# Ledger of designs, part 8: VHH binders against q68dx3r342to642

Target 1, 301 residues: q68dx3r342to642
Amino acid sequence: RDLCVVLLNGQHLEVKCDVESTVGAVFNAVTSFANLEELTYFGLAYMKSKEFFFLDSETRLCKIAPEGWREQPQKTSMNTFTLFLRIKFFVSHYGLLQHSLTRHQFYLQLRKDILEERLYCNEEILLQLGVLALQAEFGNYPKEQVESKPYFHVEDYIPASLIERMTALRVQVEVSEMHRLSSALWGEDAELKFLRVTQQLPEYGVLVHQVFSEKRRPEEEMALGICAKGVIVYEVKNNSRIAMLRFQWRETGKISTYQKKFTITSSVTGKKHTFVTDSAKTSKYLLDLCSAQHGFNAQMG

## First folded at step 1 (VHH)

Design a54 (framework vhh_7b2m_4)
Fold by ESMFold2-Fast, scan of step 1:
Structure a54 (fold): chain B 301 residues (1-301), chain A 120 residues (1-120)
Amino acid sequence: as target 1 above (301 residues)
Amino acid sequence: EVQLVESGGGLVQAGGSLRLSCAASGRTFSDYEVGWYRQAPGKQRVVVASITWGGSTKYSNSVKGRFTISRDNAKNTVYLQMNSLKPEDTAVYYCAAHYSDYVLGTYDYWGQGTQVTVSS
């Protein structure tokens, strides 16, 4: 049996497995192939409606595989079994990462999250991060550059929403000029600067999932952000997230689920905050994710 | 019910340009990553470029700098602008849509393909 695992460098790795193989077995094979040593930060996830859902190591692949995978192990079939190697637990500072390859994986994930608009920041920082990525990947501004011939594609460095607002030409000109004027940071140093900048962002390391208030209306679009520090409740407008409530783990009492409902109780105020998800499976997942993130925070402290 | 229809293929001389279009019908592709693939005679089908709903793009190394993928979400259409064409670009070009729900029934929709022939 085959499945595809998408790596943070964009590589699609075909993994051989049987129908009884576990997520953990695939994770071990993939991380070994990628030569990763600091495994505790990583997980395998599937993608649903542009959100990543991390899988438990003990889960059997056949339990989560698309229909027909068990009977028809076909590489070119219409139903493809795809998983993603992603960072599940984010350290507060890159200095806690022991190996250069682990730091590089964090760089790749944060860069991708910026581009895919999972990690938001202001326009000035987006441009600066794009320049740092150019510096990391191309080095210094090309000496023989012709101004009418771009040496990079703006879509690979700047989010689509900013390109739409500024126009591609203006982004190309501004980013190229900033790159030309940049101090000569070497590849790894540029990546570490990128990590330092992103690690200071409010949404750094926050895993975001769509939820609803108990009133199920589009004008009440909300999201929960789950991270090492706790839970953030967002109001979502025009694909931008506005933090409405923040619960540090110390301030979080009981977290419970029932059917499609996910409930957080404040240990400070005693108030209960209930959110509705698209399914009982999603509510249970959010509970499990909270437990995992809380446990990670305790281990880091 | 759901269909992808390619257009814009044809004969062109080396150094020329073509613009391929992929029109989707039967549903909105807001949850779909759409890609262009190509297959030359006797070769395996390979990815050329892909684009997410938000506009994030990926390109194969053989076409970087020459091809540009773009999307018009209002028209439910994806484009591939092919510049500086080489004889090695001769292939049948396919449009494919890959649903983002990979575990709960990832659906690949494929077009019929459009022939691109680069002479000289």
Scores: ipSAE 0.000, ipTM 0.087, lowest interface PAE 23.7, mean pLDDT 81

Design a55 (framework vhh_etentamig_d1)
Fold by ESMFold2-Fast, scan of step 1:
Structure a55 (fold): chain B 301 residues (1-301), chain A 123 residues (1-123)
Amino acid sequence: as target 1 above (301 residues)
Amino acid sequence: EVQLLESGGGLVQPGGSLRLSCAASGFTFSDYGMSWVRQAPGKGPEWVSGISGSGTSTYYADSVKGRFTISRDNSKNTLYLQMNSLRAEDTAVYYCAKDQYEGYFSSEYFQHRGQGTLVTVSS
């Protein structure tokens, strides 16, 4: 049987597997194909409601496959089995990464997360990052370029929400001018500067999942961000996330789940914070993700 | 009925090594995180180490990090603790504990533990 794995460069890889295949076997095949050596940072995930859920290496593919995948091949594209190769653990500084290909994968994911509005930052930094990506992927500003003549597509470098707010023309002019005034960094050097800028952002390396208030009011939509540093509680309004609380791992006394409920207890205040997820499976996943991120943080320092 | 049976404890000199085992039954072993918890005479329980249900994530108390290694064999329903460079302060009854939650241990919250195995580190 076939499944599709989407790589960070946008490539769709067809992977041959059987009913007994594990997530780990697919991960090994995919990372070998991609020539990745520093595997500890990567995982395979499925996407549900625009959120990524990382899979344990020992999981059998048949447990997570779409209906009918195990019994027989489906004739329609609507039953395709798709996984994503994603970065699960984010280092605090790119200098901790030993191989250029690993650094390139971090660049690709952060670049994609900016464009898909998974990683938020202010307008000035979004424009700076867009220029750095343009420098990395296009090279230096063309010497014979006429001002206002388009030589790139703004939607490939700047998030849609910023384009809508500023207008495409203003973005085109602003980015082109910044590109014209930039230094002669290109390729890997521009990517490393992109990584340095993103690694200083408060939302760098944060894996975000929707949760609900215990009060169950639609206007109180929330999200949890889980990362190497700890947990962030967000209030969500008009598709924008506002950080309300931040828990470093040293500040978390207990993390527990019960059915659809996920609870963090502050070791500083003793206060209990409870969130509701869409399922018991999601609550347990968030607990496991917290465990994994905490362990990664402990290994780094 | 959840049953946990620890073994492998004994008397060892400082700097020595021991390997503890815990045989688990009465639940789907691979679905739950497992932990080692110790209790020295006259003291409360101290969490030592934890491992996720799959075995991919491991955690250690600062007092044992670099000296102890937790592992599991899901095909045998057995949890292990390899203890190296043992110190007098490691003297305690060591308990195997089943997490309440799949895949994660909270150092403050576990539901079941076994009868324990005594480890004495003495010259």
Scores: ipSAE 0.000, ipTM 0.097, lowest interface PAE 20.8, mean pLDDT 82

Design a56 (framework vhh_7mjh_2)
Fold by ESMFold2-Fast, scan of step 1:
Structure a56 (fold): chain B 301 residues (1-301), chain A 121 residues (1-121)
Amino acid sequence: as target 1 above (301 residues)
Amino acid sequence: EVQLVESGGGLVQPGGSLRLSCAASGFTFSEYWMSWVRQAPGKGLEWIGRIYHSGSTSYNPSLKSLVTISRDNSKNTLYLQMNSLRAEDTATYYCATDIYGDYVPEYFDLWGQGTTVTVSS
């Protein structure tokens, strides 16, 4: 049987497995193929409603596979079983990463998260990051560029929302001019500068999941951000998220779930904050993710 | 441009009461959680309490019985009512948008100059 694992470079890797195969076995095969040595930071996830859900290594594939995967003969057309190799744990500085390939994977993920609007920052920084990506992928501004023809597609470097606000032409002009005036950083050096800029962002390394406020009528959309430092509570307004509250792990007294409810208690104030998820499974997942991130923070600190 | 202007401070006698105000501008006040924090001379920031969009409040347990936080969204104004004031309540009082969580002084952005409360006979 086959499943597809999407790598951070965009490659779709077809992995051969059987009904007894575990997520851990697939993870080992994929990371070995990709020549990754610093495995601590990575995980396999499935995507649901534009959100990534990381899978435990002991989970059997047949429990998470699309309906019919176990029973479908090879000759019968069926839906693709797709997983994603993603960074689950984010280091505060790239200097903590020992191997160039690990740093490159961090670059690819942050580059993609900026472009797909999972990692938010201001317009000036978005343009700077786009220029650094051009520098990493194209090198110096082309000195033969005299005909006003674009040498890159803006949608590959700048988020769609910014292109809509500025217009494609204005973005093309601004980014091209910034690239022309940029320092002569190439390849890995440009990637490391991209990493340094992103690692200073408040939303760096935050895994975001949709939740709803128990307190509001009608139910107001919110999001929880879970990261190495703790939990962030976001209010979602006009397709943007505003950080309303940050809980560091040392300030977190208790995290509990009951059915579709996820509750976090402040150890400072004693106040309970309750959120509603789409399912009991999602609430339990958020609790497990919090435990994993807290454990990672303790291990690195 | 976020602007917060604290007012209402002054000299008050021990056991007295005082109400501080914070006038907000440059953002949609009704949509933000707001906090009061204070700084006594020579000491660090101390979080007093928070008010949510719903009007619900959360207080520093050490101060809960002595203070009440309220808001008037129609006036873009936040209030701190203080009762039974003691000499130890002498401090500069600041309001802040509560985007960095419970008592993280390094991450509280103080946009105003604060208002000073002196409790002395």
Scores: ipSAE 0.000, ipTM 0.107, lowest interface PAE 19.5, mean pLDDT 80

Design a57 (framework vhh_gocatamig_d2)
Fold by ESMFold2-Fast, scan of step 1:
Structure a57 (fold): chain B 301 residues (1-301), chain A 117 residues (1-117)
Amino acid sequence: as target 1 above (301 residues)
Amino acid sequence: EVQLVESGGGLVQPGGSLTLSCAASGFTFSWYALAWYRQAPGKKRELVAGIYSGGSTVYMDSVKGRFTISRDNAKNSVYLQMNSLRAEDTAVYYCAREGYSYEFDYWGQGTLVTVSS
C-alpha cells in the first residue's frame, strides 16, 4: 500500500506499507531515509483545514487512511494518503541542537512557515528573512546582474500578502538591494542567522488551531496557540492573529475537555476559559498537545 | 504571481494522440508537484496524472498505459502525452500546482480535448 510523506526539503517520499503498519514505523523509515538523529523534535502529521495534527506513534495507518486505502495494493492517485514530517517541539535557541542536519531541518520548516504565513512577523523582518534565505540558498549577489531580469522569484522568498501590499516590482528591487549588501554570510551561517531571527519572534514555535469562544458570536473566530512556553489565546480578524491572553505553564491550572469543549483554568485568577472546537476528537487532541508541550518545556528547563 | 497556461487541446479521432503542455511562471518550478485534472460535461473534476518534484508519477487507473506525464524544469513546463484516446477522455483538462496547503490550489484556465469521429 502506498503512503506519501512530504519532507521539509520539499521531497515527496513514497513509502510502501501494509495494513498493520503504524505511524511509528513510518516515522522511523522516513527519519532514517532523511538521516535524522535528533528525533525528539519531529513528528508525523496530517493536514486538515490548513492545520497540522500530529499523530501518535502507536496509531495504525488503516485507522487514519482515506476510504479504500486498505483495498489498494498500489498508488493510483496524488489525492490519497499524505502525511508530513514536521517539527513538533521547538528549542528556544539553535545552539541546543547538536547536529547540523537538525539545524538545517529547523531552517527549512521556519523558512516554509514564513512563506506560507503560518509564522507572522512585521514587513521589515519578512524582507530581512527573505534576504537571508537568498543568501543561504542562492549565495552571493551576482556580480554581472542584468537589471531588467530578476535572478530569483519573489514568491519563493516573500509571503504573498506582502507582495500584494508592496507590489512584486518593489519587493524585487528592495530584496535584491539588501542581498547585494549582505555578502558577509555564507550558506550555513546565513541559515543560522535566519534561525536566530525567527527564534526571537513572539510567534516562534507556536502550533495554532482554530477555536471559537463559548461566549462569542459564531462569526468571530479565535485560535489557540500551543507551544513550549504555554498557551496563547488569539482573536482572528482578516486572516491576522492578535494575542489576547498568554498563559505560561506555571500560570495554568486544570485543562479539561468535554465533548467539543476545551477548558483552561488560570491558576492565578481561578477564571475558566472555555473554547469550542469542531469535534470531541479535536478537543482531546488539544489537551494531549498541551500535555506534550508542557512535558517538553519541563525536560528543557 | 503564479500562472499556469495550458495548450495543446483540440479535436481528435478515437485512437488518436494529443500532447498537452502547461507553461508555468511566477515560482521556482522544480520545487513543486504538478498535476493534470479533467472535468467532463456533467461529471466531477478528477485527477488524471501527477508528477512530484522528484519525478515520481501517479495515474488514474483508466489512463494507465495510455497517458504519460513528464516535466522539463529547464523550460518550466509539464506535459501530458495522451495516446489511444477514447470518447470518454473528452473533457476540459486543467494544469494544477500544489499550493501552500499541500493541496492542488493553483489552477490554469483549462484546455478542451474532444475525442469524436
Scores: ipSAE 0.000, ipTM 0.107, lowest interface PAE 20.1, mean pLDDT 82

Design a58 (framework vhh_7b2m_4)
Fold by ESMFold2-Fast, scan of step 1:
Structure a58 (fold): chain B 301 residues (1-301), chain A 117 residues (1-117)
Amino acid sequence: as target 1 above (301 residues)
Amino acid sequence: EVQLVESGGGLVQAGGSLRLSCAASGFIFSTYDVGWYRQAPGKQRVVVASIYSGGYTKYSNSVKGRFTISRDNAKNTVYLQMNSLKPEDTAVYYCAKELYDSYFDYWGQGTQVTVSS
């Protein structure tokens, strides 16, 4: 049997496994192939409706595989089994990471999350991050550059929504000019500056999932952000997330689930906040994710 | 308002030494990465040395072993000790903090270093 694991650099790995193989066995094979040493920050996830759901190491692949994978172990199956290697636990500063390859993986994920609009920031910071990525990946501004000739593709560095608002030409001109005026940073140093900028963003390291208020209309989109520091409740309007409530773990009482409902209790006020998910499975997942993030926070300090 | 002010440049004979200083204000200095850059006439601005908030230091191959970067968080100052200076070290030296507010690295006014042969 085989499955595909997508790495942060865009590579697709074909991993051989059997019906008794666990997520943990696949994770070990993938991280070994990628030469990762600091494994505690990483996990394997599947994607559903543009959201990543991390899998426990003890989960057997046959329980999460698409229909037909177990019965037809050959790659010729029409059902593709795809998992993603992603960062599950985010450190507050890259200086806490011991290995350059671990820092590089953080760079790749944050770079991708910015482009895919999973991590929000203002237009000026988006342009700065684009220039840093261009410096890290392309190098110095070309000395022989003709001002009007493009040397990079804007869509590889700037989110589509910003390109649509500014126009591709204006983005190309502004990013090119900023690159020309920028310092001649070594690739690794440009990546570290990218990490430093992203690590200061309010949504850095926040894993976001769609939910609905128990007492509000289902059409009013909400989101829960789960991270090392705690839980954030967002109201979603016009493709933007507005933080409404923040629960640090020390301020969090009981977290519980019942059917499609996820409930978090404030230890400060005693008030219960209940949210509705798309399924009992999703509610249980959010509970498990909260436990994992709280545990990570306790281990780091 | 972020401000970086370079000083300590001057004219020196080959083999001599200079110590550059960069005084920082308008941000929490101890939490930020800071670097020294230089630009010679007709050449691109290049990184000379960097010192990170976590204490990590990095040097370009052309200055490794001759230059030492250090920081004094109590004085909000970064230093570049330049030893065994060569004519090819002649450049305007700039101090820059990491990206944060709106643009790619803040550049101070620079300080001119001229090494005679």
Scores: ipSAE 0.000, ipTM 0.159, lowest interface PAE 17.2, mean pLDDT 82

Design a59 (framework vhh_etentamig_d1)
Fold by ESMFold2-Fast, scan of step 1:
Structure a59 (fold): chain B 301 residues (1-301), chain A 118 residues (1-118)
Amino acid sequence: as target 1 above (301 residues)
Amino acid sequence: EVQLLESGGGLVQPGGSLRLSCAASGFTFSYYAMSWVRQAPGKGPEWVSGISGYGGSTYYADSVKGRFTISRDNSKNTLYLQMNSLRAEDTAVYYCAKGLDYSTFDYRGQGTLVTVSS
C-alpha cells in the first residue's frame, strides 16, 4: 500500500506500508528520511476543511485511510491517502532547539503558515518576512544587469491578501528594493531572524479549530486557538479572527466534553464556557490537544 | 539565487564507469535532501537517486540499484553520482535537483550529458 506524506519543504514522499502499519511507524520512517533528531515537536496530521488534525502514533493507517485503500492492489481508489508532517509543539525561542535541521523545519512551517494566512501580522512585518525569506533562499540581491523578468515570484513570498491590497507590481518593487537595501545576512542567519520575528507574534504557535458558541446563533462562527500558553477564543468576522478571551493554563479549571460539546471552566471566575463542534470526535480531539499542549508547557517549565 | 552546476558527463562504453558532480550554491546545502534526475532524448524526466541532508539515507530507482552510488560532501556543497556498469539505456542528460520529488523540482541546473555507446 502507498500513502503520500507532504513534508514542510513541499516534497511529496511516497511511503510503502501495509494494512497493519501504524501512524507511528510512518512517522518514524518519514523523520528518519528527513534526518530529524528532535522529534518531540513534530507530528503527522490529516487535513479536513483546511484544518490539521494530528494523529496518535498507535492509530492504524487503515482506520483513517480513504475508502478503497484496504482493497487489493489491483483496485484503484478515487482518493489519494495524504498525510502532512507538521509542527505540533512550538517553542517560545529558537535557541531552545539544538539542531539546525529542527530550526530549519520551524522556518519552513512558519513561512508556509504566513503564506497560507494561518499566521497573520501587519503589512510591514509581512514585507520584512518576505525579504528575510528571499535572503535565506536566494542570498544577496542579484547585481546583474536589469532583467526583463523578476528574479522571484511575489506569490511565493507574500500572502495573496496583501498582494491584492497593494497590487503585484507594487509588492514586486517594494520587496526587491528592501532586498537590495538589506544588511548582509547568511542564509541560516536570515532564517533565524525570520524565526525571531515570527516568535514575537501573538498568534505564533496557535493551532486553530472552528467551533460555535452554545448560546449564539449557529451561523455565528467562532474558533478556538490551542497553544503552549493556553486557549484563545476567537470570533470570526469578514474572514478574520478577533481574540475575545485568553485562558492561560493556570487560569483553566476543568476541561470536559460531552457529545459535540467542549467546555472550559475559568478557575478565576468559576464560569463555564461551552462550545459546539461538528462531531463528538472533534470535541474529544480538542480535549486531547489541550491536554497535550498543557503537558508540553509544563515540561518547558 | 539557487544555483546548481553539474559536471562529469561524457561518452563511455557499455560496462564502463563515470562520476558526476554537482556544485550547489545560494542555499544551505546540508539542510536539503538532494536528487539526481535524468531525461533521455524525447522522454520525460526520470528520478534516479536521492540522498538525505546529512547523507545518512540513500534511495535509488529500481533501474539503477546496485550500479549507481549517490554521495555528498557538505563541506564543499557538492553532490556526487558514481555510475558503474553503464548501459545504453542510461544515456540521458543528468540533472542535479534540490529535494526528493522530481515533480516539484523548480531548482535544477543546466545538466550534464551522459552518452553510453559502442
Scores: ipSAE 0.000, ipTM 0.166, lowest interface PAE 17.5, mean pLDDT 81

Design a60 (framework vhh_7mjh_2)
Fold by ESMFold2-Fast, scan of step 1:
Structure a60 (fold): chain B 301 residues (1-301), chain A 117 residues (1-117)
Amino acid sequence: as target 1 above (301 residues)
Amino acid sequence: EVQLVESGGGLVQPGGSLRLSCAASGFTFSYYSMSWVRQAPGKGLEWIGRIYYSGDTSYNPSLKSLVTISRDNSKNTLYLQMNSLRAEDTATYYCARHEYLGTFDYWGQGTTVTVSS
């Protein structure tokens, strides 16, 4: 039986497993293949509705596999079993990471999150990050470059929404000119500067999940962001997230679930904030994720 | 429609200073690199310098000590400051927009600078 694991560098790794295989066994095989040593920051996740859900190491694959996978695994059909190797716990500064390969994985994750619009920032920072990525991957601006001939694809460096707003040609000109004027920073040094810039962003390291208002207005979508620092409540308007409320762990009282409801209590005000998820399983997952992130924060503080 | 209109030319004494302006309209000025180019009587075009979208500048090495290019994106205006003018600086001065694919796509009508006593 085959399982596909998508790595942060975009590679699809096919892992051989059976009905008794656990998520932890797959995680060990994948991280060994990728030569990762600092494993505490990583996890395996499945994707549902463009959201990542991390899996416990003790979970048996047959319990989470798509319908039909157990009996008739298919690599290229609707029943394809796909997991993702992703960063679950984000350090506040890359200097806390001991190995270059771990820092490189953080770079790949954040770059991908920017491109997929999971990590939001303003236009100026998006262009700066694109230039840093070009510097990391191509080095210095090519001296023989003809302006009419692109040496990169804008969609590999700048998110689609900004390309649509500015036009592809203008983004190409802007990024190329900024690259031409940038320092001789390259390779891992450019990646570290990319990390430094992203690590200062308000949404850095935030795992985002869709929730709904308890007051039954389906058009009023919300999201919860869960990270090492705490929980962020977002209002979703016109495909954009606006932070409405931030709870640091020290400001968080009891977190509880009841069926599809997820409730967080402020230890400062005593107020309860209740959100509706798509399932009881999702509500329990959010509670477990909060516990994991709080534990990580306590370990790093 | 894209328009570039130069102004500020005239008669200047040797050793004097002059600032030329170029008013841009019909496009998002802040997205484009702009250049100054001049043509002395009976001679070819001579590139003076470029200001990038980022605000950085690049100059013709033979002219770098004599000129400064700047821009005001809030006014859609490009500037050329010239100091220590000599008779050989007598020319028609043009502002030009860099085509987003490389070369110049739009030019102004030019403004004439005459350096004489």
Scores: ipSAE 0.000, ipTM 0.091, lowest interface PAE 20.9, mean pLDDT 82

Design a61 (framework vhh_gefurulimab)
Fold by ESMFold2-Fast, scan of step 1:
Structure a61 (fold): chain B 301 residues (1-301), chain A 117 residues (1-117)
Amino acid sequence: as target 1 above (301 residues)
Amino acid sequence: EVQLVESGGGLVKPGGSLRLSCAASGFTFSFYDAAWFRQAPGKEREFVSAIYTGGSTTYADSVKGRFTISRDNAKNSLYLQMNSLRAEDTAVYYCAKGHYTDLYDYWGQGTLVTVSS
């Protein structure tokens, strides 16, 4: 049977597996193909409603496969099974990564998350990151460049929402000018500067999932951010996230779930904060993700 | 208002020791990674050491084995214990929120360390 795994470089890898195959077996095959050695930071995830859900290594593929995949003897477009190789655990500084290929994977994911608006920052930083990506992927501003002639596509470097606010022509002009005035950073050096900039962003390394207040109202959309440092509670307004509360692991008491409810208790105040998810499975997933991130923080700290 | 206030700098003889302190206010210090940077006269600002929320540490090669970074989350404080000081350690020392914070300019006035006979 066939499974498609999307790599951080955009490559779609076709993986051969059977009915008894586990997520762990696929993860090992994919990371071996990609020559990754620092596996601790990576996981396989499926996408649901624009959110990534990481899978445990012991999970059998047949538990998450699309209808009919288990019985499928031949490849068909109708029964495509897709997973994503993603970074699950983020280090606070790239200097903690020992292999250049691992640092490159971090660059690729942050680059893609900025472009696809999973990681937010202000306009000035978005333009700076776009220029750094141009420097890393295209190289120096072309000599003998005609100012009116395009040499890159703005949509490959700048998020769609910013292009709509500024207009494509203004973005092209400003990014080209910044690129012309930028330093001659090469390959990995430009990627490392991109990593330095993104590592300072408030949402760096935060895995975000939609939730609702227990006292749900139509206007009260919320999100939980789960990361190495703890849990962040966001209020969602106009497709932007505003941090309302932050719980470090040391300040986090009991985390519990009951059906569609996810509850986190402050060890400082004793106050309980309850959120509603779309399913009992999602609530349990958030609890498991919190446990995994807490464990990662303890391991790295 | 985010504030970081460095203290503990002074004049010390080569081979001596000095302890720098940084008092953080206006944010939950324990949630953020913290670092020490330094700038010698006429030189670029350079990284010295960082400590992460979980307590893991990183050091520049020039100070490894001589300097020790630590934090006290209950007191919202960051420390740098400097041993076996050399003339080339002479600089203004700055504490920073996060690892590379020059874009966010959370650095205070700094504290001057002079290593001289």
Scores: ipSAE 0.000, ipTM 0.129, lowest interface PAE 17.9, mean pLDDT 82

Design a62 (framework vhh_8k46_1)
Fold by ESMFold2-Fast, scan of step 1:
Structure a62 (fold): chain B 301 residues (1-301), chain A 118 residues (1-118)
Amino acid sequence: as target 1 above (301 residues)
Amino acid sequence: AVQLQASGGGFVQPGGSLRLSCAASGFTFSTYWMGWFRQAPGKEREFVSAISHSGGYTYYADSVKGRFTISRDNSKNTVYLQMNSLRAEDTATYYCAKEYGIHTFDYWGQGTQVTVSS
């Protein structure tokens, strides 16, 4: 049977599998194809409502596949079965990564997360990251380039919200000028600098999922951020996340789920914080993700 | 406003040493890469060295590698350039610069003159 896995470089890989194939078998095939050696940081995920949901290696593909996939040996023209190779566990500094290919994958993921507005930062840093990506792709500003002609598309380097605020022309001019004036650091790897900048952001490595209070308030949308350090509770306003509460793993007493409810108990205050998700499946997923991130944190020390 | 005040320049004989300092103000120093540039008489401005915001990563121009050492003290908002084994070719006005983007720096101030002669 056919399954499509989207790689971080944008490549779509067609994977041959059968009814009994597991997520782990596909993960091994995909990471082998990509020549990845440091596998602990990566996972396969499906996307629902613009959010990524990581799959356990023991999960059978037939349990998560589109309806009819199990009965059809070949890909049908109906729905595509698509998974994504993504980074699930984020190291604090790129120097902890042993292989250049692993560092490159982190660059691709963070580059994409900035563009898709999964990772937020201020305007100055967004422009700096765009210039770093131009340095990575084009090197130094092309000296023979006619400055009045654009040599890149702003939407490939700068998130849509910033383009809307500044206007596309202003972004094009400012990023081009920053790139043109960039020639000072000989032999610097722009991707490593991009990683360095992003790894200092407060939301680096945080996996974010939408949640609601028990009394739903459309204007007061909330999110849970789950990362190596713990859980963050966000209030979402104007496409920006405001951290309201932070629970480090050592400060977390109990995490439990019941139906669509996800509850975290502070071991410091004893207070219970209950959130509502879109489904019992999502609540259980958040619990599993918390366990995985806590385990990763313990493993890395 | 951003202010970078370079100091420590002077006259020195070949083989001598100088330590340059750059006092920074008007921005969150600990979050930016810092660099040193120089401009010799009749030449274009050239890169000398750069240091990451944490001090964990440094870069040097080939012409100064092994002779110059860049360092910073985030508690004092200061970046330093230790210049050893100075050569006549190192004669230039040295400028401290704050990161604006990769390979791109802003420099704010008059610089400090280094003259290696005799």
Scores: ipSAE 0.000, ipTM 0.114, lowest interface PAE 16.8, mean pLDDT 81

